# Ledger of designs, part 2: VH-VL binders against DNA polymerase type-X family protein pol4 (pol4)

Target 1, 98 residues: DNA polymerase type-X family protein pol4 (pol4), of Schizosaccharomyces pombe (q09693r1to98)
Amino acid sequence: MKILASSTNYVLHNRLSNSQYEDARSKIVNFGGEFTNDAAKADYIFVNYSQINRVRRELRTIGTPLETCVSCKLIVKIDWLNEPKESLTPGNPYVIWH

## First folded at step 16 (VH-VL)

Design z6
Fold by ESMFold2, look of step 17:
Structure z6 (fold): chain C 98 residues (1-98), chain A 118 residues (1-118), chain B 113 residues (1-113)
Amino acid sequence: as target 1 above (98 residues)
Amino acid sequence: QVQLQQWGAGLLKPSETLSLTCAVYGGSFSNYYWSWIRQPPGKGLEWIGEIDHSGGTNYNPSLKSRVTISVETSKNQFSLKLSSVTAADTAVYYCARLDYTWDYFDYWGRGTLVTVSS
Amino acid sequence: DIEMTQSPDSLAVSLGERATINCRSSQSVLYSSDNKNYLAWYQQNPGQPPKLLIYWASTRESGVPDRFSGSGSGTDFTLTISSLQAEDVAVYYCQQYYTTPLTFGQGTKVEIK
């Protein structure tokens, strides 16, 4: 089964061009994941940030602070989508929060 | 010690593009986020946006349609372009560094006055 | 956007006296997750860029004299200069960093009486 099968995924648009955002969405679908427009419903949140506190800031900005996401398992650096060799687990180098 | 040096044209006509550059000395460029902030004469401060060494940007929505911040990482420099200027864009423009983790500004450039003629 | 409002706009204080500056945010800047107030204070001396004084509402930046202190929580904050010195003549700004855009108060000018 594909590497993102059975996952619901959100992409934080901050620090991405429209083209980069659409590319990330396409990769999620190609890897078998479902996309959501609501960060609070995601299993995985993909971000172009290396520091969790700036992700928390932007989630507060859009009205879905991290504490409201019951489903969220991991926040992941977007570059993982370029070459996902390892499954998404808390120990994965691209994971910045779990 | 970290120092920010900034330069660019100080006098513009309406509709021109403002262009400023900031060079970073004496510190890490790649570990920090960098911002432009402006201050109209005798007025308060307005955050324009931020960038990091990879070129990822986050802009103040009030200016997003006219602003481009860019980076030249090999030179430890970042730049501001603000298109279609008017007299309302007359201000001192500062480059500044965000704290390593948090979003307050620990180092500032000396400022560049940009005047847009009426 | 979180709007920051300072009072007073201008304040005249005798040397050695206490100066008190207020800052209000249109929304709480207290993050329940870490129980911290995402508020900073800056000093801008005449002809100079702003300088960071205080972050987390009450934590003094390194090298800032201990006559500067910050207090408050949620939406209401205060910067206090316990004994005004001549070099403290400046405009003071509060800034929230809870959400983007990052926003500043309009400033409070402190002068010697």
Scores: ipSAE 0.761, ipTM 0.914, lowest interface PAE 0.9, mean pLDDT 93
Fold by ESMFold2 at other seeds, fold request of step 18:
Structure z6 (fold): chain C 98 residues (1-98), chain A 118 residues (1-118), chain B 113 residues (1-113)
Amino acid sequence: as target 1 above (98 residues)
Amino acid sequence: QVQLQQWGAGLLKPSETLSLTCAVYGGSFSNYYWSWIRQPPGKGLEWIGEIDHSGGTNYNPSLKSRVTISVETSKNQFSLKLSSVTAADTAVYYCARLDYTWDYFDYWGRGTLVTVSS
Amino acid sequence: DIEMTQSPDSLAVSLGERATINCRSSQSVLYSSDNKNYLAWYQQNPGQPPKLLIYWASTRESGVPDRFSGSGSGTDFTLTISSLQAEDVAVYYCQQYYTTPLTFGQGTKVEIK
């Protein structure tokens, strides 16, 4: 069973090149995840930020403030996709919000 | 304590590329986000964009098609390039540091006047 | 984009008197989740870069004199200088940091009458 099986996933484009963004989408699919263009529907939101407050800022910017993302379980640093050694849990070092 | 020193060409012709550099002294480079902000003579301030030590950028959509912000982390420097300049790009350009956590600016460079001739 | 509009554009005040500067945002900058107003004020003295005065609408930055105060919420904000000093001759800017692009008011020039 793939590590992102049965998950719906969003990638915040800020601070990613188009190449980095497409690479992240490809990794999500390869790990069994479903991709969404709507942050409000995602179980996981992948970001290139270390601080949740800046993620909150950008979610407000796109009209999907974190408070409306009712399905979201975790906000995760995008580097987790490079070598996912452990399942995503609130204690995972790449998780910045749960 | 933290000091931002900036430099670059001050006089350009239309269609040239503006190029400025900001060096950071007396503080952490890698823990902060860095911005360029400009101020046309007699006008207000416009945020251009932000960058961190890893090179990730976020640009003002109004300028995104012409702007590149870059970082040289080994030198604690970041730079601005603005292509295809016109007289409307004449301004004082500032580099500035965002607060560690929040998106207001706690340290500013002295500014560099860039004039684009008519 | 959140547009920031200041009034007045210019203000002349006698030394020792109160100066009041208004800032209005096109959208609320009050984040309901933390109940904070994402608004800052800057002072720009002649020939100087901007200097941070106030953040969270009303919190003074360290080293800023007591005569500077901020108030307001949501879309309407005020910077007050309770007793204008000679060194307060400057242009003052509000800035929202609720969304990107980060945006500033057009500025209010404060002069001694």
Scores: ipSAE 0.735, ipTM 0.916, lowest interface PAE 1.1, mean pLDDT 93
Fold by ESMFold2, fold request of step 18:
Structure z6 (fold): chain C 98 residues (1-98), chain A 118 residues (1-118), chain B 113 residues (1-113)
Amino acid sequence: as target 1 above (98 residues)
Amino acid sequence: QVQLQQWGAGLLKPSETLSLTCAVYGGSFSNYYWSWIRQPPGKGLEWIGEIDHSGGTNYNPSLKSRVTISVETSKNQFSLKLSSVTAADTAVYYCARLDYTWDYFDYWGRGTLVTVSS
Amino acid sequence: DIEMTQSPDSLAVSLGERATINCRSSQSVLYSSDNKNYLAWYQQNPGQPPKLLIYWASTRESGVPDRFSGSGSGTDFTLTISSLQAEDVAVYYCQQYYTTPLTFGQGTKVEIK
C-alpha cells in the first residue's frame, strides 16, 4: 500500500520552478496518489509556503478559496514529498493546516 | 529601527536592463517577504513581485516575462532586474517589507528614480 | 486582478475641516473565513515613500493620529480625516491584499484650501 494511495492531490505552483512542479507531480504518482488540476477536488494540497494565510491568498487568487475545497483534509509543505517517512496526519510536522 | 537602503542606476536607454538593490538593516531578513513596487511620475503604485530569504518568488503577471527578483541572504539584500526597458518603465522604484503575517507593507525604502530616455 | 478605484482624484479642504476619500474594489475583499476586509490605506507626503495608515479597513497603525479613520466593507471603503492639518497634505492610496497581484488605487491628492 503506497503512502498516497486513495488520495487526490494538488500542487500549488507558486514559488516552484517548472521543474520543481513537475518533480512534485511525478512523486505524487510514484507514491500512489492521483493528481488533480483542481484544488477544490484535492484531499491534499502541497505548497511551498510555511504560512497558511499566504496559501489562502493564492487559493483565492486561482478562484478556489479554501472554504470551497470541501474535500481537503490537509495542506502540506511540498518538502514532505522528498522524504515521506511519516504518513500524513494532522500532527505531521509538514502539515500547516487541517 | 528597520531601514531599507536602496541603490542602482537612475538613467537607462531603451532595451537596457534595470538593476536595483535593497539592503535591510535593523531587523530580521529571514522572517519576512520583501517586495519591489514602482510608481511612474504622477501616477499610482504597481506591485512588481515578492521574494523571501529562500529565493522563492511570486511576480505580478503583467511583468513576469521581464522581471527577476533575487536574494543575497548572506548580505541581507534583495535585487530587482527588469529587462528590455522602455519609457513606460520610468518610475520611482521602492523596496518594501510585507507585514510578518499579512500582505500590506509596513516599511519602505526611500525610492530610486529610474528614467528611461527616449 | 482586483481593480481598485479611488474618488475623487483630488480634493481641496480647508484647514480643520473634514476630508473624505472613497475606494471601490472590483470584487469583494471581505473574506468569509475570518470576516475581515483585506484593505489598507497609505499616506504619501510629497517627496516621501508611502506610509501605512490603516489595515483591515479600519485598524489604525501604531502612531497614526486618531483623526484618521477607515470604514466600509466588501467593495466600498472610506478614509476620513476628521480635522485636516497642514501635515496631511499628501496623496492617499488604498490597497487590497485579498489576492495577487497586490493592487492599489490610483491615489487621491489632498490639498489645503
Scores: ipSAE 0.710, ipTM 0.905, lowest interface PAE 1.1, mean pLDDT 93
Fold by ESMFold2, fold request of step 18:
Structure z6 (fold): chain C 98 residues (1-98), chain A 118 residues (1-118), chain B 113 residues (1-113)
Amino acid sequence: as target 1 above (98 residues)
Amino acid sequence: QVQLQQWGAGLLKPSETLSLTCAVYGGSFSNYYWSWIRQPPGKGLEWIGEIDHSGGTNYNPSLKSRVTISVETSKNQFSLKLSSVTAADTAVYYCARLDYTWDYFDYWGRGTLVTVSS
Amino acid sequence: DIEMTQSPDSLAVSLGERATINCRSSQSVLYSSDNKNYLAWYQQNPGQPPKLLIYWASTRESGVPDRFSGSGSGTDFTLTISSLQAEDVAVYYCQQYYTTPLTFGQGTKVEIK
């Protein structure tokens, strides 16, 4: 079974080229995850930020402040998609919020 | 203390590409986000975009189609390119450092006046 | 985009007197989750780059004289210079950092009367 099976996933486009964004979407699907264009519906939000407060800024910018993302379990650094050696848990080194 | 030194051509013709470089001295380059901000003569400030040492960028949507910000981490430098300039792009251009966590600017370069001839 | 509007555009104040600058945002910059106002003030002396004065609406940056203070919340903010000095002749800008693009007020020029 795939590492992102039964998950709904959002990719924050900030700090990604269009090519990097599409690559991340493809990896999510390849790992068994469902992609969404609505951060408020996502179980996982993938980001190219190391600091949660800048992610909070961008979620406010797109009209889905983190507090309205009621399904969100983890906010994860996008690089995890390149090296998914460990399951996504709050203790995973790529997780910046849970 | 932290210093930002900037340089680039100050006079351009319409349709040329603006190119500026900012070098960072006396502080960490890799721990911060870096921005370009411009100020037309006698006018206010406009944020152009931000970059970090890894090359990830976030641009003002109003300029996104024409702007490229790049980094040369081995030299502690970042740069601005703005394509297809017109007289409306005449401004003083500043490089600046964002606070470690928050999005206000604690250090600024001295500015470079770029004039686009008509 | 959050639009920032300052008033007045220009202000003439006698040495030693109080200067008051207003800044209004088109949307609240108060984040209810941390109860902070995402607002900064900058001073730009003639021929100089901007310099950070205040962040979080009311917190002075290190080295900024006590005569500078910030107040307000939500959409309405004030920068006060309690006793104007000659070196305070400058243009002052507010800036929001609640959302991107980061945006600045149009500036308020403070001059000696």
Scores: ipSAE 0.743, ipTM 0.915, lowest interface PAE 1.0, mean pLDDT 93
Fold by ESMFold2 at other seeds, fold request of step 18:
Structure z6 (fold): chain C 98 residues (1-98), chain A 118 residues (1-118), chain B 113 residues (1-113)
Amino acid sequence: as target 1 above (98 residues)
Amino acid sequence: QVQLQQWGAGLLKPSETLSLTCAVYGGSFSNYYWSWIRQPPGKGLEWIGEIDHSGGTNYNPSLKSRVTISVETSKNQFSLKLSSVTAADTAVYYCARLDYTWDYFDYWGRGTLVTVSS
Amino acid sequence: DIEMTQSPDSLAVSLGERATINCRSSQSVLYSSDNKNYLAWYQQNPGQPPKLLIYWASTRESGVPDRFSGSGSGTDFTLTISSLQAEDVAVYYCQQYYTTPLTFGQGTKVEIK
């Protein structure tokens, strides 16, 4: 399936175990997305946070504040990758920023 | 009125594991992030890490290899384990609550002095 | 990591006089997106845990007396006690919450001259 086709995707590692992080990377590829280690290049940023301010804090911490992530369309709760039944749109319940 | 009560062993030998528990009363446990912060005698404060009710953690990189923070949500409790202690780990250890939205601390436990013998 | 440096390390002030404490961060804690300074001040009385005084550099926490005020922006911040009272004998800490790890200044001890 190609839910993430033609997208570049970043996973914020905070609050994830190494196995959860690798699982998320694998799911991104299986859904047709490309993975990046650079949040500034991503179309989608997947996170284990429910509050955008904490995501903003961690993006500042890694040197790529959200304002520099000019390609980013959505910041998405990582659990969407487990059951991607609905497409990624600003109205999706897993989206915390658009 | 939110109250944080903390307990644990106060005297350790080198190489032992520090273990402390903090219980939260009089407020919401699940809506907040919780932290451990330590203060060596006569010195400043060091943030150890944070946890929320789901068990997700974020640690100070300086301590990450030795630290485990855990939560027991059914008891409104969270705990700190610090392995391989030395005299440098002697400090008063505080549990504290982060503000609902921002990362300053609005409620603190009374502190537990942990002494590591030399 | 953002390092926080306070000055002076200790300060002796007569009752009723002004106490001034400075805090400097190694990196700006002013976030351009919201134009807020991610800086807090704490008071730690002897034998007590720290108590929040000020957040956003200048916003007083509820219950904190008006004699406490905060100012500054970017990398340089000041806590002022306009008229020192006996109960203000404490160590004062600044803290940044712009990035993790959350970091504190080394503290400034205020005592009565």
Scores: ipSAE 0.746, ipTM 0.912, lowest interface PAE 0.9, mean pLDDT 93

## First folded at step 18 (VH-VL; from z6 with heavy chain G56A)

Design ab1
Fold by ESMFold2, last read:
Structure ab1 (fold): chain C 98 residues (1-98), chain A 118 residues (1-118), chain B 113 residues (1-113)
Amino acid sequence: as target 1 above (98 residues)
Amino acid sequence: QVQLQQWGAGLLKPSETLSLTCAVYGGSFSNYYWSWIRQPPGKGLEWIGEIDHSGATNYNPSLKSRVTISVETSKNQFSLKLSSVTAADTAVYYCARLDYTWDYFDYWGRGTLVTVSS
Amino acid sequence: DIEMTQSPDSLAVSLGERATINCRSSQSVLYSSDNKNYLAWYQQNPGQPPKLLIYWASTRESGVPDRFSGSGSGTDFTLTISSLQAEDVAVYYCQQYYTTPLTFGQGTKVEIK
């Protein structure tokens, strides 16, 4: 049904304006996903980074290093939310970690 | 060889806005993150923030409320604005490039001394 | 924020002798996932911008003389200049890149004795 149904989702605020952050949260809900403020609980983490090392840096910064995110299936570039043409799978070009 | 050239006003009055520009020559602009770093006289270095060609920024929380970093990708330039300056903002300001992958700095501008009068 | 503290603030060393600079972080910069220390060292000669010397605590940047070496792990790091040359008169900074904000030590000034 909805492309993010049954998922728990976190948005890393780094490199997003407040309006971009809120827009991403709204898109997640509109696509059927649940939002969490705790990266460690998320199935998907959406980021405005192209390189995993910088995401790892920021997850360490907020106290939830990637290794503690045991529920996380994919880390995804935020732009996927603008036009989600393909389902989120490890092979999706917006996925930077799985 | 990559070169960073920077310019801007070096003398400000309290409450004014600091404005500096850095131009990038001899390398890729779009593949890297770019930073502003400052060094108060006789003191260490403070990271201000980073930007890439898309204009997306990540700021030091200590300065976030007063800082704007911007990019002009067509000119391979990025800029710093720091509002409401005081004497505490007197420093040499550097533009610098982050390594392609990691968060250390491989190329630096020569620095611009900005003095905020009392 | 991870605070970086260097010691000493200044040291004087005779030409040809060893200089040792210490850097301590307020929390570990060793990432267990890759077993790397997220620590860099910079040299700032008088009137010049900083120049990268070492990253990953012990990896020398290309073109840096072999007399520069880095060691340590976790929270305690050392930059060693095995045989001080006149051109090594500078202020040296450590920098962590484990978390943001990226932070630097206050610097260590190396002088000829």
Scores: ipSAE 0.792, ipTM 0.925, lowest interface PAE 0.8, mean pLDDT 93
Fold by ESMFold2 at other seeds, fold request of step 21:
Structure ab1 (fold): chain C 98 residues (1-98), chain A 118 residues (1-118), chain B 113 residues (1-113)
Amino acid sequence: as target 1 above (98 residues)
Amino acid sequence: QVQLQQWGAGLLKPSETLSLTCAVYGGSFSNYYWSWIRQPPGKGLEWIGEIDHSGATNYNPSLKSRVTISVETSKNQFSLKLSSVTAADTAVYYCARLDYTWDYFDYWGRGTLVTVSS
Amino acid sequence: DIEMTQSPDSLAVSLGERATINCRSSQSVLYSSDNKNYLAWYQQNPGQPPKLLIYWASTRESGVPDRFSGSGSGTDFTLTISSLQAEDVAVYYCQQYYTTPLTFGQGTKVEIK
């Protein structure tokens, strides 16, 4: 069960402690995903926000506005990593942008 | 109408920890982001950070190593701690509410002057 | 960080005359995706906290008199008070919300000449 197999993943650090950030990275690896430190290259961006405009703000902050994130398929609330019962699709309740 | 009431110690010695509390009345606490903003005497405003009811925070990188913002959701309160203060931290400190959707501030507390001696 | 610079630092204007305050950002705050300028203006009367006047560079907050108007785009913005009233004596701040940290101009003090 490699629910994130063949995916490249970015974790937005805002609103996460260092331990929460590292825990999210560990879970992504356990689910078969790869990390990137470049949001513009990620297939999925995991965030601790419920409003897309604040995610857009932070992507602008790091120099990778969402419009330059050409690989990105979904922006996902990070809590999905705690209990990934459903595959990531645009209809998934944790998805805030697609 | 929404009201923000703030309090805390107004006079500190160098190296002490600044501690302020803001209580929210007359509005939703859980639906908004809350911020601390400071204003040194005769200077402009500096955003310190934001928090929501879950306790998750986003800080100004210039202050991140010294700042802690916390919530007491059962009391509709949030607080600021700033460690290792110096005279440069002398300022009026405001609590404020971010707009529901966007990152401008629609309600402000009255401010608390914090003076760091030396 | 996006630095916000206001000019002038202080301005004396006769009652009933026009006051003009400029704000310049170190980077554009115009987001091409929605074509909006992420800029707000605040009024801070003596002894009071700041009060929101304008957002999106030119949209007045509810209850703000028509004599206050905002203009500009990208990196250059202007707050205009078309006919200065006694209650308009205050320090005015611009604020960008395009990126974090959220940043403010250093303020412009408006006084009656």
Scores: ipSAE 0.796, ipTM 0.924, lowest interface PAE 0.7, mean pLDDT 93
Fold by ESMFold2 at other seeds, last read:
Structure ab1 (fold): chain C 98 residues (1-98), chain A 118 residues (1-118), chain B 113 residues (1-113)
Amino acid sequence: as target 1 above (98 residues)
Amino acid sequence: QVQLQQWGAGLLKPSETLSLTCAVYGGSFSNYYWSWIRQPPGKGLEWIGEIDHSGATNYNPSLKSRVTISVETSKNQFSLKLSSVTAADTAVYYCARLDYTWDYFDYWGRGTLVTVSS
Amino acid sequence: DIEMTQSPDSLAVSLGERATINCRSSQSVLYSSDNKNYLAWYQQNPGQPPKLLIYWASTRESGVPDRFSGSGSGTDFTLTISSLQAEDVAVYYCQQYYTTPLTFGQGTKVEIK
């Protein structure tokens, strides 16, 4: 089965060029995931940050503070999409929040 | 002891591109986020944007269409370019360091006055 | 954007007397998740860059004299200088770091009466 099958996925735009953003969306689809433009609906949130506090800041900025993201299971560094050798679990090195 | 030294344009004509550089001494470059902040004469402070050692940026939406912040990690330097300047861009420009974890500024450069002629 | 509004724009205070500066945000900067107010205060002496005084609304930065104190929560904050010294002549700014863009108050100029 595809590694993102049955998941709804959001990509935080901050710190990504438009081409990086579109590349991430394409990879999510190729890995079997569904894309959403609403962070509050996502199972996984992909980010170009290593610190959760800055992700929390930007989620507050767009009006979807992390506390309203009730479906979210993991916040993941975007680079996982380039090298998805390990399934997404809380222990995965690319996971910054669970 | 951390020091931020900045240099660049002092006097520009309208439509030119503002270009400033900030060099970081006496501390870690890669552990921190770095910002440009400006202060028009007799006015308050405006955050321009932030960058880290990877080169990834976050900009103030009010300036985003004209701003480029870049990094030269091998030199511990970051830079500001602001295109299509007008007299409204006349200000003292500061480089500054964000706190390791949070988004307040603990070290500032001395500032560079940039004047755009009328 | 979160607007930061300071009052007064300027004040004159006698040496040794109390100075009080108000800062109001257009939205709460209190994050209930960690119960912290995402607010900082800066001092800018004439001809100098800003210097961090206070963060988390009430925590003094290292090396800041204890005559400086911050208080308030949510949308209403106060910087107090309990006994004004000559070196405290400056413009004072509040700054929120709850959301981006990071925004500052317009400043409050403190002078000796």
Scores: ipSAE 0.807, ipTM 0.924, lowest interface PAE 0.7, mean pLDDT 93
Fold by ESMFold2, fold request of step 21:
Structure ab1 (fold): chain C 98 residues (1-98), chain A 118 residues (1-118), chain B 113 residues (1-113)
Amino acid sequence: as target 1 above (98 residues)
Amino acid sequence: QVQLQQWGAGLLKPSETLSLTCAVYGGSFSNYYWSWIRQPPGKGLEWIGEIDHSGATNYNPSLKSRVTISVETSKNQFSLKLSSVTAADTAVYYCARLDYTWDYFDYWGRGTLVTVSS
Amino acid sequence: DIEMTQSPDSLAVSLGERATINCRSSQSVLYSSDNKNYLAWYQQNPGQPPKLLIYWASTRESGVPDRFSGSGSGTDFTLTISSLQAEDVAVYYCQQYYTTPLTFGQGTKVEIK
């Protein structure tokens, strides 16, 4: 059983190099998650931001405002993928929105 | 109060690299996003990009291929490099701070005129 | 990109009279989720950097005189100087912060008639 099993995941590319972006996608797959290129379909959105308002800004920029992301359960700081010690719940310190 | 002091070479030849530095005094460096904004003579303002203390950047797509913004967190400084300059890059360049939460600019540097010769 | 267009490009106003500057965005900058207009106004006096005047379309920044007011919603916004003072000679810019890139209007120059 893998820590991202049965999840659909999106990575916001802002503030990531191309190699950091591809690394994050690889980690999601290695942890059992599925990747989507459509934020509106994701259960989890991984971001390199600490403030939700900047994430909302960028989701508006790409045409998928957070309000259209009806499947989204959590928005999570990308660093969680480096050392996932706890499962993703609203109380997880890497979670910035639920 | 917060002060932004900026410096760098003001006269360049075409194809050179523009390089400017901004130092932040009297406030937190790590809690804010920092931007470069330019103003060509007689023209409006253009946002170049933003950076935070981690060094992660978000650039205006119009300039992304030529722009590098960097940070030296231990000195509370951030810098702009713009490669392959032309006369069209002649402008006053400002460093500025984004508001803690929102994306308007509450503190600005004095500006540095950079002239690219013909 | 959200394009910001100001009108007029310049205006001359007598001391003590009203100055009115318009700003139009190519897309709405009203976010329905929080019902706020993501629009700011800046003043740039001659030889000075820009200074924040107003955010959220109508909220004055601390230390900004009461004669400055902002209004409007969606795509149409107005900056009003109710009684022009000599120190108000400047170029005024609107800026949207709804999406990136952050974009500014081309500016409106205000002069004393």
Scores: ipSAE 0.792, ipTM 0.922, lowest interface PAE 0.8, mean pLDDT 93
Fold by ESMFold2 at other seeds, fold request of step 21:
Structure ab1 (fold): chain C 98 residues (1-98), chain A 118 residues (1-118), chain B 113 residues (1-113)
Amino acid sequence: as target 1 above (98 residues)
Amino acid sequence: QVQLQQWGAGLLKPSETLSLTCAVYGGSFSNYYWSWIRQPPGKGLEWIGEIDHSGATNYNPSLKSRVTISVETSKNQFSLKLSSVTAADTAVYYCARLDYTWDYFDYWGRGTLVTVSS
Amino acid sequence: DIEMTQSPDSLAVSLGERATINCRSSQSVLYSSDNKNYLAWYQQNPGQPPKLLIYWASTRESGVPDRFSGSGSGTDFTLTISSLQAEDVAVYYCQQYYTTPLTFGQGTKVEIK
């Protein structure tokens, strides 16, 4: 089973170039995940931030504050997609919120 | 004690590119987000965008098509380029530091007046 | 964008008297998750860059005299200078940090009458 199998995934575009964003989307698919353009539907939200407060700011900005993201299990630093050696769990070093 | 020193050309012709640099002294460069903010003469403040040591940026949508903020981490410096300037871009430009955790500004540069001639 | 509107544009107050500055946001800047108002106030003395006075609507930055106080919630906020001093002649700005772009009020100039 691929590491993102049965997951719905969103990538927050802030602090990513267009090519970095497309690369992240491609990696999600390669790892068996479904991509969504709606953060509120995602199981995992991938971000280029290390602090949850700034992710919360940007989710408010796009109209999907974290409190409306009822499906979300983890918010994850996007670099995890580069080397996904450890499974996504609340204890994973790339996880900034669970 | 953190100090922000800024410099760049103060007089431009229309269509030129504004270019400013901010150097950071007396504090951590890599742990903070850095911003450019401008103030037209006699008017309020406009946030231009933010950058961190990695070079990743987040811009005000109103300026995104013309703005580039860059970082030179080895020198603890970040810079602003604003292309295709007009008289509307005449302003005092400030560099500033975001608080470690939150999005208010705790340290500011002295400002650089940039005037775009007719 | 969240638009910030200050009133009045200009205010003349006698030394030792109370100055009151209002700031209104086009959307609430109160975040229910942490019950905090994402609002800051800045002082800009003539010829100087802005200086942070207050964050979270009512928390004074270190070194700010206690004659400065902030209040309000949601969309309506007030900066109060309880006893105006000569060094308080400045333009005052509110700023929201609830969403991006980060936005500022147009400023309120405080003068001595």
Scores: ipSAE 0.785, ipTM 0.922, lowest interface PAE 0.8, mean pLDDT 93

